# Designs tried in a protein design chat: VHH binders against Decaprenyl-diphosphate synthase subunit 2 (dlp1). Part 18

Target 1, 294 residues: Decaprenyl-diphosphate synthase subunit 2 (dlp1), of Schizosaccharomyces pombe (o13851)
Amino acid sequence: MSFPFASLLKRPSAISSLLSLKKPGSWSSILLKAVGVLSRDSRWHSDLLKMLTEEMDSLNGQINTWTDNNPLLDEITKPYRKSSTRFFHPLLVLLMSRASVNGDPPSQQLFQRYKQLARVTELIHAANIIHINIGEEQSNEQIKLATLVGDYLLGKASVDLAHLENNAITEIMASVIANLVEGHFGSRQNGSVGLSNERTILLQSAFMPAKACLCASILNNSSQYINDACFNYGKFLGLSLQLAHKPVSPDAQVLQKNNDILKTYVENAKSSLSVFPDIEAKQALMEIANSVSK
Short names: E, the ipSAE of ESMFold2; O, the ipSAE of OpenDDE; V2, 0.75 times the mean of E and O plus 0.25 times the DockQ between their complexes.

## First folded at step 13 (VHH; framework vhh_7b18_3)

Design j3 (from i2 with S30D Y31W; at its last look DockQ between E and O 0.71; V2 from the best seeds 0.00; counts 0 for: pae O 6.1 > 2)
Fold by OpenDDE, look of step 13:
Structure j3 (fold): chain B 294 residues (1-294), chain A 120 residues (1-120)
Amino acid sequence: as target 1 above (294 residues)
Amino acid sequence: QVQLVETGGGLVQPGGSLRLSCAASGFTFDWYEMGWARQVPGKGLEWVSYIYFGGDTEYQDSVKGRFTISRDNAKSTVYLQMNSLKPEDTAVYYCARYPYISPGEKMDVWGQGTQVTVSS
């Protein structure tokens, strides 16, 4: 299963050409633009994309081997492969890593840590997408396979986290896994005993990008002030994305309320970026936030 | 400087009411979830209530139906209305900032606390 992004990621020069192929202002276009920004400095992007592609291919190959090329794998992985948020979190990590750098350029070792963190986020995301798409309509075999594949990805993410040798980041990103699961359970509970709607949204959609951005900042040994900004950007971005993807209410009042909330979230995300210098990475993050409200 | 300052504590009889206030400064208040925790002497810190930046609220079971948390973003203040107070509610109450609320999540900023004593 060729990840559609895999072919695009092999040639940095092709990234510029890809930007021309998609409708301007589309989510995909904005992400590609962000990739382009990072590609101007090969240290930030080229290695990441290659690494991510290779990792995902390797994992896919391994799973295929274990399952004897079970055709159900295509169905199980389809939600992830078609996800608009594929490689989104890695991009955030890299952009935020660049935006939150103060002082001297990062060492090569630090770049490796950024890439590793990015990989971790994508593995967790992939696992989550696979797990949350498990339904009662699926066969027991599909359920088992999806569970195992997701768990395997989480296992890999955990190993990568350990290799970062940063307990704070490990704790934070581990908590993301727990948050996602908790959020999933919360969404199933109808009634007074369940999680609040806002908590559920945070758990399902906002904490992942928030904590990913935070960890990027932590790698830079940023101040608490910068850490908070990074976290808040991710949080409000995640909230914005969740709200933007909700079905449109037929009730005009509800629709207006949601639009107002969305505007607030987007503005808060953008405002969070005020702490960063005016560099291309910041601008890319700004554009990502703006794209959600369009 | 990030700061939280609690006020409104005191001595009250069982069944009485108190309203705690927490004034926040040094950060963008509306970007954070806020909450109250309390500590009984000799016991650990326990969460009492949370309020999200969107206004949703959560309560510990022991205070549910009696306490109400609210916030005023314009004043950068969070409140805890405590009704039907019980002797078991006696504790130091702390206002806290919670950048992300989840089970086991720790507060990153808290005030000096305000003493609440419920006694006949």
Scores: ipSAE 0.020, ipTM 0.324, lowest interface PAE 6.1, mean pLDDT 83
Fold by ESMFold2, look of step 13:
Order: C-alpha cells, then structure tokens, then sequence
Structure j3 (fold): chain B 294 residues (1-294), chain A 120 residues (1-120)
C-alpha cells in the first residue's frame, strides 16, 4: 500500500497533529502560521498546496507501480515525508511573489508560473533530502532505489523548468542543484561543529531559499533593486535557520557568539523586506524570520 | 546606483608591495561577498581572491601567502594588500561584488579596474 509523499497535508487529522506540537518556534509552527496568513487572504496558497499534494501523490503512485509496491519505497521516502521543511520553499515563492506585486493577486497566467516555480523548488528539495540521507547501513537495494527516486524527481523538475520558458530561471535553479551537491561534499570534509566554513553553509542552506526568492521576483519582472532584496531575504533566512538548528555549544563564548550572529542574520533578513509596503505577505515573511530566533 | 571604484594601482619593482582599495556605494556592503579578479594580457580573466561576508578568505594558489584581502565594513571598502610582487602579477585588477560563493561564478557588479605593472 502506497503512502503519498505529501498525503499528511491532505488529511485534516494530520494538520491537527501539527497544531498539537508543544515546541514553541518549531518549524511546524512557523509553517502553520505562514499557511494561516495565506489561507485567510488568498485562495492561491490553497491551490498551490492542493496541486503539490496531488502531484506528489501521483508520483508516488507511479513509482509504486514500477517497483511492484516495493516496501523499501516507504523507507526511502521517509526522510522527506518526516522533514520539517516540506513546502517551505514553495511557500517562500508564493509569499515573495505576492509581496513583490504589492499584494495584488497575480493574473491566472502568472499564478500558473509561480506554481511551476514552486513545484521545481519542492522537487529539488525532495530529491536532495532523499539523496543526502543515503547512509552506510542501507542495503544495496535501498541505495539504488533512493538514487533512482531522487533522479526521477529531478527529471520532473527539469520538465517544469522547461515549461517556464525562462533561461535565467533555468540557470539559477539548476545552479541550486550544483550548490547542494558541492555543499554536501564540503560538509563531509569539514563536518564537525564550528568547523564548517562559510562556503559550505551558504551552499547547503542559504542558496536554495535565496535563489527561490530571487526567481519569484524575476517572474514578476521586478527591478534589480527588488531582485537583490528578495535574494538577500532568502540568503539570510537560510543562514539563520542553519545556525538556529545547530547543537548548543557547551562553550559559553561560542554559544554567545553564535546567538549574536543569529540575531544579525534575522535582522538582515527582516531589513531586506523594507523594499515592500506593509502588506499581509510582508508580515508573513517578517514572522517567518522572527520565528527562527524564538 | 551600485558602484565600485578601484584605486592604488601603479608601477612597482619586483619584490615590492602595493595596496589596492575598492570603494563601494549604492548597496548594503556588509551583506555581500567581495573579491578581486585580474585581466592578464594574453591569458584572460582570472580570479585572485575572495572574502565572504563573514570574513573568511580564499586565494588563488599563485598569490597565496603574498596577497591579503580584507574589508572594512564601516568604510564600505575592500582591500588587496599585494606583497612580494612578481612580473607575472602584471594585470588590470578589478574589484567585484559576487552574489554567489564560488569565485568562478558570474560577477554581478564590476569596478572599472586599476593597472598594476611589475617591471624591472
């Protein structure tokens, strides 16, 4: 019996379970707040989440058919299905697209392109999670399946990129894949607390949200000034998330320095939003940044 | 109006030193990775050094130990201290703003360049 990638978001009990989390400032709480803002003011976000859920269900069904309902599929997809970052980049795309149009709803045609971009970001993210969680204790069969499933998701992302018919966006989003791969190898070489260089952190954590936000702005035909702001919001948000989820250092001076840097990253993310008027989408982006340090 | 202006180039004897400066304006300097590239006659454009927004540095192998990149965020300025200069260092040096971490990525903002000539 197959279990769709995003099926938990379709079921009302799954949403209620997320709401019952007792961990203030958790990623689930941040995501639910962002969804709540979008749900109250625009049907665009509900259409996006419905489309993503149906797409992931369909892909899971196809893979189950090809693999004769191989039970290893559940193990392979579990890191993504349990990830607290599911739909994070699609929501950033939607919020940034809404904020850069000054809150006005996009045309139907433009909204379809936002949904395509959002799908690309989630497919790349899902593939990355599945690939980087291949570990030493998995069987050869699990490793092969995880590799093929991730590759299939990247193939689907490539189709969506082609349909956007925008060379700049294609180049930028393709470079995200390269960034994630290089960052993964960098973390393997330097993977102790406090020894990761800035390059590795930027590659693994900052460029995906930065480039997703940038591409949302590019779809709006925004000025370079707006594009830079969108990129920097995603960059500093990604940096802040990485730092906030590091294990707490027992060294008090390291702990204080990391907390000071985290505050700087969060403030930089919030400051980049000054290019937007004070509208609901901007408020949601501000709340996401504030929630990282809580 | 984003702008980078290099100064400090000139003629220097082999073994000498030179300090390049790059004044930045029109953007929030502290947020960006900055670097230097050089246009060597007949060899094309090559990166020289890179400084991350948080202060980490990287150098091309041929300049390691001789060149030092630094930044002064209060003055919105990036520097390149060049010591033990060789004739091979003769080039037009460009200050650049990099939106990406890799030195090989496209520069998004360039200075006009400053000539450095190392000659006997």
Amino acid sequence: as target 1 above (294 residues)
Amino acid sequence: QVQLVETGGGLVQPGGSLRLSCAASGFTFDWYEMGWARQVPGKGLEWVSYIYFGGDTEYQDSVKGRFTISRDNAKSTVYLQMNSLKPEDTAVYYCARYPYISPGEKMDVWGQGTQVTVSS
Scores: ipSAE 0.329, ipTM 0.704, lowest interface PAE 4.1, mean pLDDT 78
ESMFold2 (binder alone), look of step 13: mean pLDDT 81; pTM 0.815

Design j4 (from i2 with I101M K106R; at its last look DockQ between E and O 0.01; V2 from the best seeds 0.00; counts 0 for: pae E 13.9 > 2, placed apart)
Fold by ESMFold2, look of step 13:
Structure j4 (fold): chain B 294 residues (1-294), chain A 120 residues (1-120)
Amino acid sequence: as target 1 above (294 residues)
Amino acid sequence: QVQLVETGGGLVQPGGSLRLSCAASGFTFSYYEMGWARQVPGKGLEWVSYIYFGGDTEYQDSVKGRFTISRDNAKSTVYLQMNSLKPEDTAVYYCARYPYMSPGERMDVWGQGTQVTVSS
């Protein structure tokens, strides 16, 4: 079943019970731990939780409006609607936007821009999931409609990026779309393709969280030093998640090597946060990284 | 509908060869890691091999040098070439897909399986 992310944000006291029912290290457990950190002190995180919940309800409502009267659209959007990765990038954007600021919370106008950036990241993610799940068993009409729905979501992301009125953020987030497409072409060429395994992993797994975190700090007008830290956190988090996703090797030496690399990525993600003030948003980002390593 | 369909199983003599194929549909094949597992009577499910989306391969020690996994992204197909077959290779062989960017989740799609029997 899909993770009830929006519902959990409204009922923080249920988080401990749900954690007891989930497999440790699963995506659902990682999201529950991040939400749990946000809800530890309702006075501290109340506005962030409310805003995250409202944005997720809005996006869910928009997607559901499309599917209510069209069974083909219901089938086409199912890979995204059933995905356990929904709203992970919005959470990263909102946490990083708060964690990278050493002062009082941002103005409401700036906070609305964080929410819009968060929505852009989820629109790109949703489009990618819908596009990569197009298959040959579907009718030609299903394939055409899935292509158009994904394209529509990318179009909405482009409009939202334009309304942020920041050329650097627009270029960086548009480059995420290009990264995903470039990685797709490289993956479709039979093995021995011109892209290295590391480059392909960066294109498909690391650049989206890296560039989402970077853009959050750009909205804050942060120094290049802080921007680099935000990018590096997202990059190493993405690399660690991809490696943790890989099948467990039956070869003990390969398993040990992969575990060592995973620990290094997680440690690098955590050390990138050392430049940030010691507030609860930083602690949530630390807990997300800790939850990846096992 | 996401689907994996294995073919190529059958009966062979010890020392013989088989080539298993797994046709994938309903998803963009090249984004996913793929693998083979087998259900050996009396031993439970065990991994045989897997292939990363970049082409790197891994094998369980008992099949190294005898089995070769490969993929054809243009045809959305995974292959398992099985040489020098032994009676202990008798099992139902399953093709499997791993979830994209879902840490802690294991295989999310399995095929129906194909029987391989190695016997005199």
Scores: ipSAE 0.000, ipTM 0.203, lowest interface PAE 13.9, mean pLDDT 75
Fold by OpenDDE, look of step 13:
Structure j4 (fold): chain B 294 residues (1-294), chain A 120 residues (1-120)
Amino acid sequence: as target 1 above (294 residues)
Amino acid sequence: QVQLVETGGGLVQPGGSLRLSCAASGFTFSYYEMGWARQVPGKGLEWVSYIYFGGDTEYQDSVKGRFTISRDNAKSTVYLQMNSLKPEDTAVYYCARYPYMSPGERMDVWGQGTQVTVSS
């Protein structure tokens, strides 16, 4: 399974090529630009995509070995491989890591911890995508395989979290896993007896980026003020993304309401960034938020 | 200055109704989720109701079906309609702002509160 970014990593001029790959202003283009921001500073996670790609390939290889190259694996992983949010959370982690630094440049060890956290978020995301796409139309074999693959990814994420040796981060990211599952259940109950629609969206889409950004800040030993800002950016960004991808209502009033809410979320995300210095990482985060409302 | 001012509290008989209002100032009201909490003397603060940006609402189990929260962004006001009031609803009610600044749901601003007393 060649991840779309794998081909980009094999080319020495990968950064320049990344900027030309998609229509300007597209979500993917904005993300690639943000990746470029990190890559221009050799100290800041220039190997992110490589690291993530290698990790995912390795995992895929292992799973393939265990399953004797079961063709169902491609089907199970397809929703993740085609996801527009692939590698999105890792990117946020790294950008926030840069944006929330206060004082001296991070040590090499700390950079490794950023990358590790980034990997954790992607593993959790991948697992979640695989799990939530399990449907009744799938064979029992597919269901079993998808469950096991997702669980394996969560297991790997858990091990990586443990290696961070930060109980707060472990607790927070573990709670993300729980939130995602809870959100999934909430969506099934059509909001009548269960969670509100907005609560469900928080659980399914907003808490992950929120808590990922928070953990990035925690790694920097940031103040509560900065932590809150990081959390809020991720939260409102997640909410914005979910709302932006919602089917357009034929009702003009509903549409207007949704647009107003989206605007509010995006503005709140941007406002959360006000606590950071005017650096390239902040600008990248700002552009990501702005891209959602377009 | 960020401020929340609660009004509408008072004395009411069991089964009666009250409507609380909370006027917000000093911040962009539409940028925040809002809610109500209440405190009985000698007890901790408990949340009563919450309203999201989209208008979805949540209620504590004890008030479900009786209380209704709403908001008017143009007036920067949040409301709590309380019907079928019970003696156990007696408390100081606080309007609260909920920014989701932490993984947990916490209010960051609240008013002085308004006394609600339900008694025969």
Scores: ipSAE 0.008, ipTM 0.286, lowest interface PAE 8.6, mean pLDDT 83
ESMFold2 (binder alone), look of step 13: mean pLDDT 84; pTM 0.843

## First folded at step 14 (VHH; framework vhh_7b18_3)

Design k1 (from j3 with K106Y; at its last look DockQ between E and O 0.01; V2 from the best seeds 0.00; counts 0 for: pae O 13.0 > 2, grease 25 > 24.2, SAP .712 > .668, placed apart)
Fold by OpenDDE, look of step 14:
Structure k1 (fold): chain B 294 residues (1-294), chain A 120 residues (1-120)
Amino acid sequence: as target 1 above (294 residues)
Amino acid sequence: QVQLVETGGGLVQPGGSLRLSCAASGFTFDWYEMGWARQVPGKGLEWVSYIYFGGDTEYQDSVKGRFTISRDNAKSTVYLQMNSLKPEDTAVYYCARYPYISPGEYMDVWGQGTQVTVSS
């Protein structure tokens, strides 16, 4: 169910109502709670999801102009639109930006930077989802269109990164794009490229949230100690999510092993949060981590 | 087509008031930050006021306490209530859309402007 996140963000009371309709502890419920946390803490973050949605709509509009309302566009974008991780990275960025604040409340300018970073992460994520869903079964036209759409999103992300005027963040987030591509190739060659399975998972799924969280912390001029914590939270969270979404093995031993690994990742993610004060944003991050193990 | 249309400008005496309106069309209004800028003859464009997503507002120091920005998302309209107008406020006032893409606020869409003249 595509959560109309945009309408909900403006009405905290509506969030509560929606939560009551969701299964407790569900992924959607947890994300909704996280959105609620952001909405309560700052008015600046409440429209982030709307803005991101608008970007996609704008992209669709542009592509439609180019393709004369080609129905293939809907198919190409469907994996992203239906993704359970849609807008997830932005939420992490915003929550982490709160959790890692040291000192005075952020300025308006800093809030804009948070939002911009969040936007960048979602654009990259959207691009990645579109690109990784390209298959050999698709027509040349589909492949071309998907490639172009993804590239367009990456282009937009790059522009946004440039506007942050932070070379460190630009480098880090640019590297995420490279990581995702590298991870994609690693998975196809089943290790022939020399990547371990663990490395492949890091590249495909864990470095994005890790580096996103790190960048949120960097925007706050946090210490290396805090930066590391943010990175590790994102890393282990990403690993957890990837593992949790894997098909269930019919082998009981494999299943048990995976569950044990998952628990370890989740615990490591939670442990990474120990450096933060006990605020609502931290608790939201904690709950997100916990929800992956359920 | 994306469009902003300013109205409400005119001639007013010092100490008077004006209410500017900006009607937006062609885009999802509530997804954008809005603001007003003005250009004094012979000078560059300067920002006057912003209204952010959460409804928070910001004002240039020269207009603080005198001007009030507001928005009506249902009408896709942003307003600038200008009280206690001074001759120094004489300018062409532009309504502007501010995209969510830069830490530095810049407008990507603006109207044709409305002339505000404060004179005895």
Scores: ipSAE 0.000, ipTM 0.230, lowest interface PAE 13.0, mean pLDDT 81
Fold by ESMFold2, look of step 14:
Structure k1 (fold): chain B 294 residues (1-294), chain A 120 residues (1-120)
Amino acid sequence: as target 1 above (294 residues)
Amino acid sequence: QVQLVETGGGLVQPGGSLRLSCAASGFTFDWYEMGWARQVPGKGLEWVSYIYFGGDTEYQDSVKGRFTISRDNAKSTVYLQMNSLKPEDTAVYYCARYPYISPGEYMDVWGQGTQVTVSS
């Protein structure tokens, strides 16, 4: 018997079944552990993931209608649909929401704003994945379609940011889009910008989670000290994630240097959480950071 | 109270060397990227060097190969080793912190500055 998707999303353990199973220590396993921590409050995280799933399905349906079910859409969207980082930033926003309010449930109004912020992060993430996977081996039709689909998702994110009606958050999240673009140019072999490796990693991988965590804290009207801590958790988490996913170098000196730096990034992410009380949300954030080093 | 305190400036002859230190306090030093800027007489404020947490560095062209920025996270200190000094390096040198939070990415905390004078 096949479960209806809507019924599946109403059960906390069923959310784990929607995520692809991967080897231990994968990002699928990190998401499953984080969902497990949140499952004791069976409404708010499942409602977010259901909303995101339904929105992405609706957007895909609209694009199929506009393009007369162009068969290239499956190829264009596949990098996002198969990504192990799907829903990671939304979950991070909700965990920071819980940690920033000492685990107290947010007001229903504040929770809706966190869901809206989480949606923006996923739209930007999806657009970025689709855009960065445009390659020279694709036909001109594929390139045009991938460009337009990514642009559509960024347009939706921009509208959602405007509806959030917070100028600081709008500026910060819009700057993530600029960071991703600058980082993409800096990573090209023949690019004109010539960025250092660490600057490139900051732009491509760290500012998105850093600024998402910061904005979650801003919505909670947190102190500057708390805001800085939330930002730095996301920054060091993003740096550690990118470094952990680099191909293993055959050069033992490079391998050891990368392992040492990775360990330092993970410890800095964890130490940023010292501003929070010892509650489930903090423990989940600690476990996410620990899981990066595997 | 967030504070950066520079030391190590002074008078040196052309071709000489000097090491600047910047002691940081009142914030979690390991969380931030750091840099140096200088106020050149008659020219205004200009960037000198930048150091990322992981040790990558960037330098203005005029000092590349002569200056070396480094950091000691255990001591919350940034250093600028200045070799082969030229009269054009005469300036007040400021240690600075980069927030990386807002668009524009300007330096948000500055020290009081330390005078470096290169003259025969």
Scores: ipSAE 0.006, ipTM 0.453, lowest interface PAE 9.4, mean pLDDT 78
ESMFold2 (binder alone), look of step 14: mean pLDDT 82; pTM 0.826

Design k2 (from j3 with E33A I101M K106Y; at its last look DockQ between E and O 0.01; V2 from the best seeds 0.00; counts 0 for: pae E 20.7 > 2, grease 24.4 > 24.2, SAP .679 > .668, placed apart)
Fold by ESMFold2, look of step 14:
Structure k2 (fold): chain B 294 residues (1-294), chain A 120 residues (1-120)
Amino acid sequence: as target 1 above (294 residues)
Amino acid sequence: QVQLVETGGGLVQPGGSLRLSCAASGFTFDWYAMGWARQVPGKGLEWVSYIYFGGDTEYQDSVKGRFTISRDNAKSTVYLQMNSLKPEDTAVYYCARYPYMSPGEYMDVWGQGTQVTVSS
C-alpha cells in the first residue's frame, strides 16, 4: 500500500508545521486534537488542509518567480512555514460553516465559498506573521522583501474577498487586518499595562477567530442571533488561547486570577455553541474549547 | 492500548552518536507511517524525520546527512540513528505515529519522549 499514500505527501514543511507543537495546550496541539475528534470521514477538514497546503506552496513558487528566486525568501517566509498556528482559522471556518448550516447540506458551490473564505483567513494570517516578524536584526533588503511579500498576500486576500461577492464579509475581514495592525502598535507601546495588554490580546488574538467564525455563518445566511453566537465563540476561544499561553506568573494570586479568567473564557465559548443542534461540528468546537484549559 | 515508548537518550559530547529506539504496541505497526519530533529548549516542537509505511524517508534540512530513520516491522520498532551531534540537537525526542494509511499531515499518537543532551 506504499505508492498511493506516499504520493499524497507533497512537502515536509507542511508536516513540520503540524509537528511544531510547543507544549500541551499550544495552538498546534489543540488543532491536532480537534481533528482527532471529528468523524471517521474527515473529508471536510482533510480536503481543506491539502488544498491550502498546495495553494500556499503555489503562491510561494509564484513569489520566487517574481523576485528572481531571491535567496532571502526562505528566511522571510520561515516564520509562517514553521508557525504552529497554520490552518487554525480555516478549520474554524469549516467547523462553523457546518454548525451554522440552515437546512440541507450545502451545495458544491456554497462549499467552495467556505473554502474560499478559509483561504482568505490563512492569507491574512500568513501576511501578518511575516510582517510582525520583521525586526532590527534583518538587513534592509530582508525588511523590504518581507514587507512586499506580506503586502502581496494581502492583495491576494482582497481579490479572493471580492470574488466572494459579499460586501459585509469583505468589510469584516478587512477590519481584521486593521485590528492586527492596531494590536501590533499596542503591544510595542503599552505591553506592560494590564488594560493595554487585554486590549492588545483582543486585537491580535481574538478578533481574527471571532470574525472568521462570524463570516462563516454569514455565508449560510444565518440570523443575527446565530451570527452573534459564532462571533462570541471565536472571540472567547481566541482570548482563552492567548491567556493559556501566557508565561506562568510567580505570584500565586495572579496565577489564581488568570486560571479563573481562563475558565470563564472557556465556559463562555462553550455556552455560545448552545444555539446549535448536537452534531459532530458542534462537538468538535466544544472539544477545542475544553482542550484549552486541560 | 496504543503505546509508543522511546529509549536510547542520554548525555553525549559534541560530534558523538546516539541511537534512539521506539517500541510500538497496541496497533498493526506495518500500516502506519512513523516519525520523530523534538522539543528544543527555548524553541518550539519541530519535526525531525519520518518513514512511510512503504519505507520512503524524509528529513528536516538541519539533520539531513547526520540522522537516519529506519524501521523494523517484525519488531514493531522505529529507530533514529543520530551522528555528528551538535549542541543544537539537545532536545526531548518524541516518537510519533501518523494516522492509518495517511498522507502524514499530522501525528496522532505520541510517546512520552527521551532526553538527548549534547554538551561538553
Scores: ipSAE 0.000, ipTM 0.095, lowest interface PAE 20.7, mean pLDDT 76
Fold by OpenDDE, look of step 14:
Structure k2 (fold): chain B 294 residues (1-294), chain A 120 residues (1-120)
Amino acid sequence: as target 1 above (294 residues)
Amino acid sequence: QVQLVETGGGLVQPGGSLRLSCAASGFTFDWYAMGWARQVPGKGLEWVSYIYFGGDTEYQDSVKGRFTISRDNAKSTVYLQMNSLKPEDTAVYYCARYPYMSPGEYMDVWGQGTQVTVSS
């Protein structure tokens, strides 16, 4: 099944048409708008999603060769393919890269690094989604395959990360992988084994976007002040997204509390952006944050 | 499998021209800077030219004004037009992928090379 999104991203006009079909303010619409912001600069690939899709397709092809076209591959990758956060982290990386630029325009080499970082984040994300969807209800074969595929993606990401030749970024993004695994174990133990609910949420959903944004800033050789802002935006955005996707509690008090917390997270994310100049990239990031509370 | 295949090398007289081509496969071509390096027997590998994914180009000083690098993303191909060739341009030319263009000009993939000989 050809991912319909890949064909649509080939034509700028198609993006506009898709925007017209989607309810204003939908998550997808906001993301598309953000992609549009990036595409206005010719140095930024207007077809980021296409590129990422192609890359993932290539990876799938490789995996298929290893698995002898095992139909289980479709099943284990389905959670990722259907994920609402597909390509989200790359988008954040690129937007934050633009927002956090200080001084001279980025060189072509630096743009290349942005893209590579973006790809790394998506590979990690894909791996994580595949791994966290492993359940006891699945066959041993399926479990094994999912584990191996996820590990392969992480391996690929790790190699790419190493090639960035930035020890700070390597350490940070490597830690994300560890965080995600730790978060997964924390959730299974119903909080009994030492991880607070808050810590678990940070590990599962907040540190990835936080550290991704931070790394984008680091590539720009930004000040610590800017780095902190980027990290905090990603952190609070991640927290807000997780909270927004939680099942609605039938308890009105719990619901109200969650809504209040969500508002706080969103506001903190937005506040973190105050350090950036008023450019389109900043506005896009602002809109993304706002969309979570709607 | 990631692969780069160079073509277009050969023997040419001084002042002549050659056009090298490099066909890339097995990776997302437009995500990478591509370039050419060359190696003279007994000498180290030296970079010749880069073309970034955005189309910007870089040249070694020794080839500036004579060589032109270009790419066709639809064909996953990078080219090197070499004009006004000199005997000192004699080398094995390698097509290479430059994923990050670090100060070390790191190449992670390169082809088998094509021989360019400039001689009267």
Scores: ipSAE 0.000, ipTM 0.224, lowest interface PAE 14.2, mean pLDDT 82
ESMFold2 (binder alone), look of step 14: mean pLDDT 85; pTM 0.855

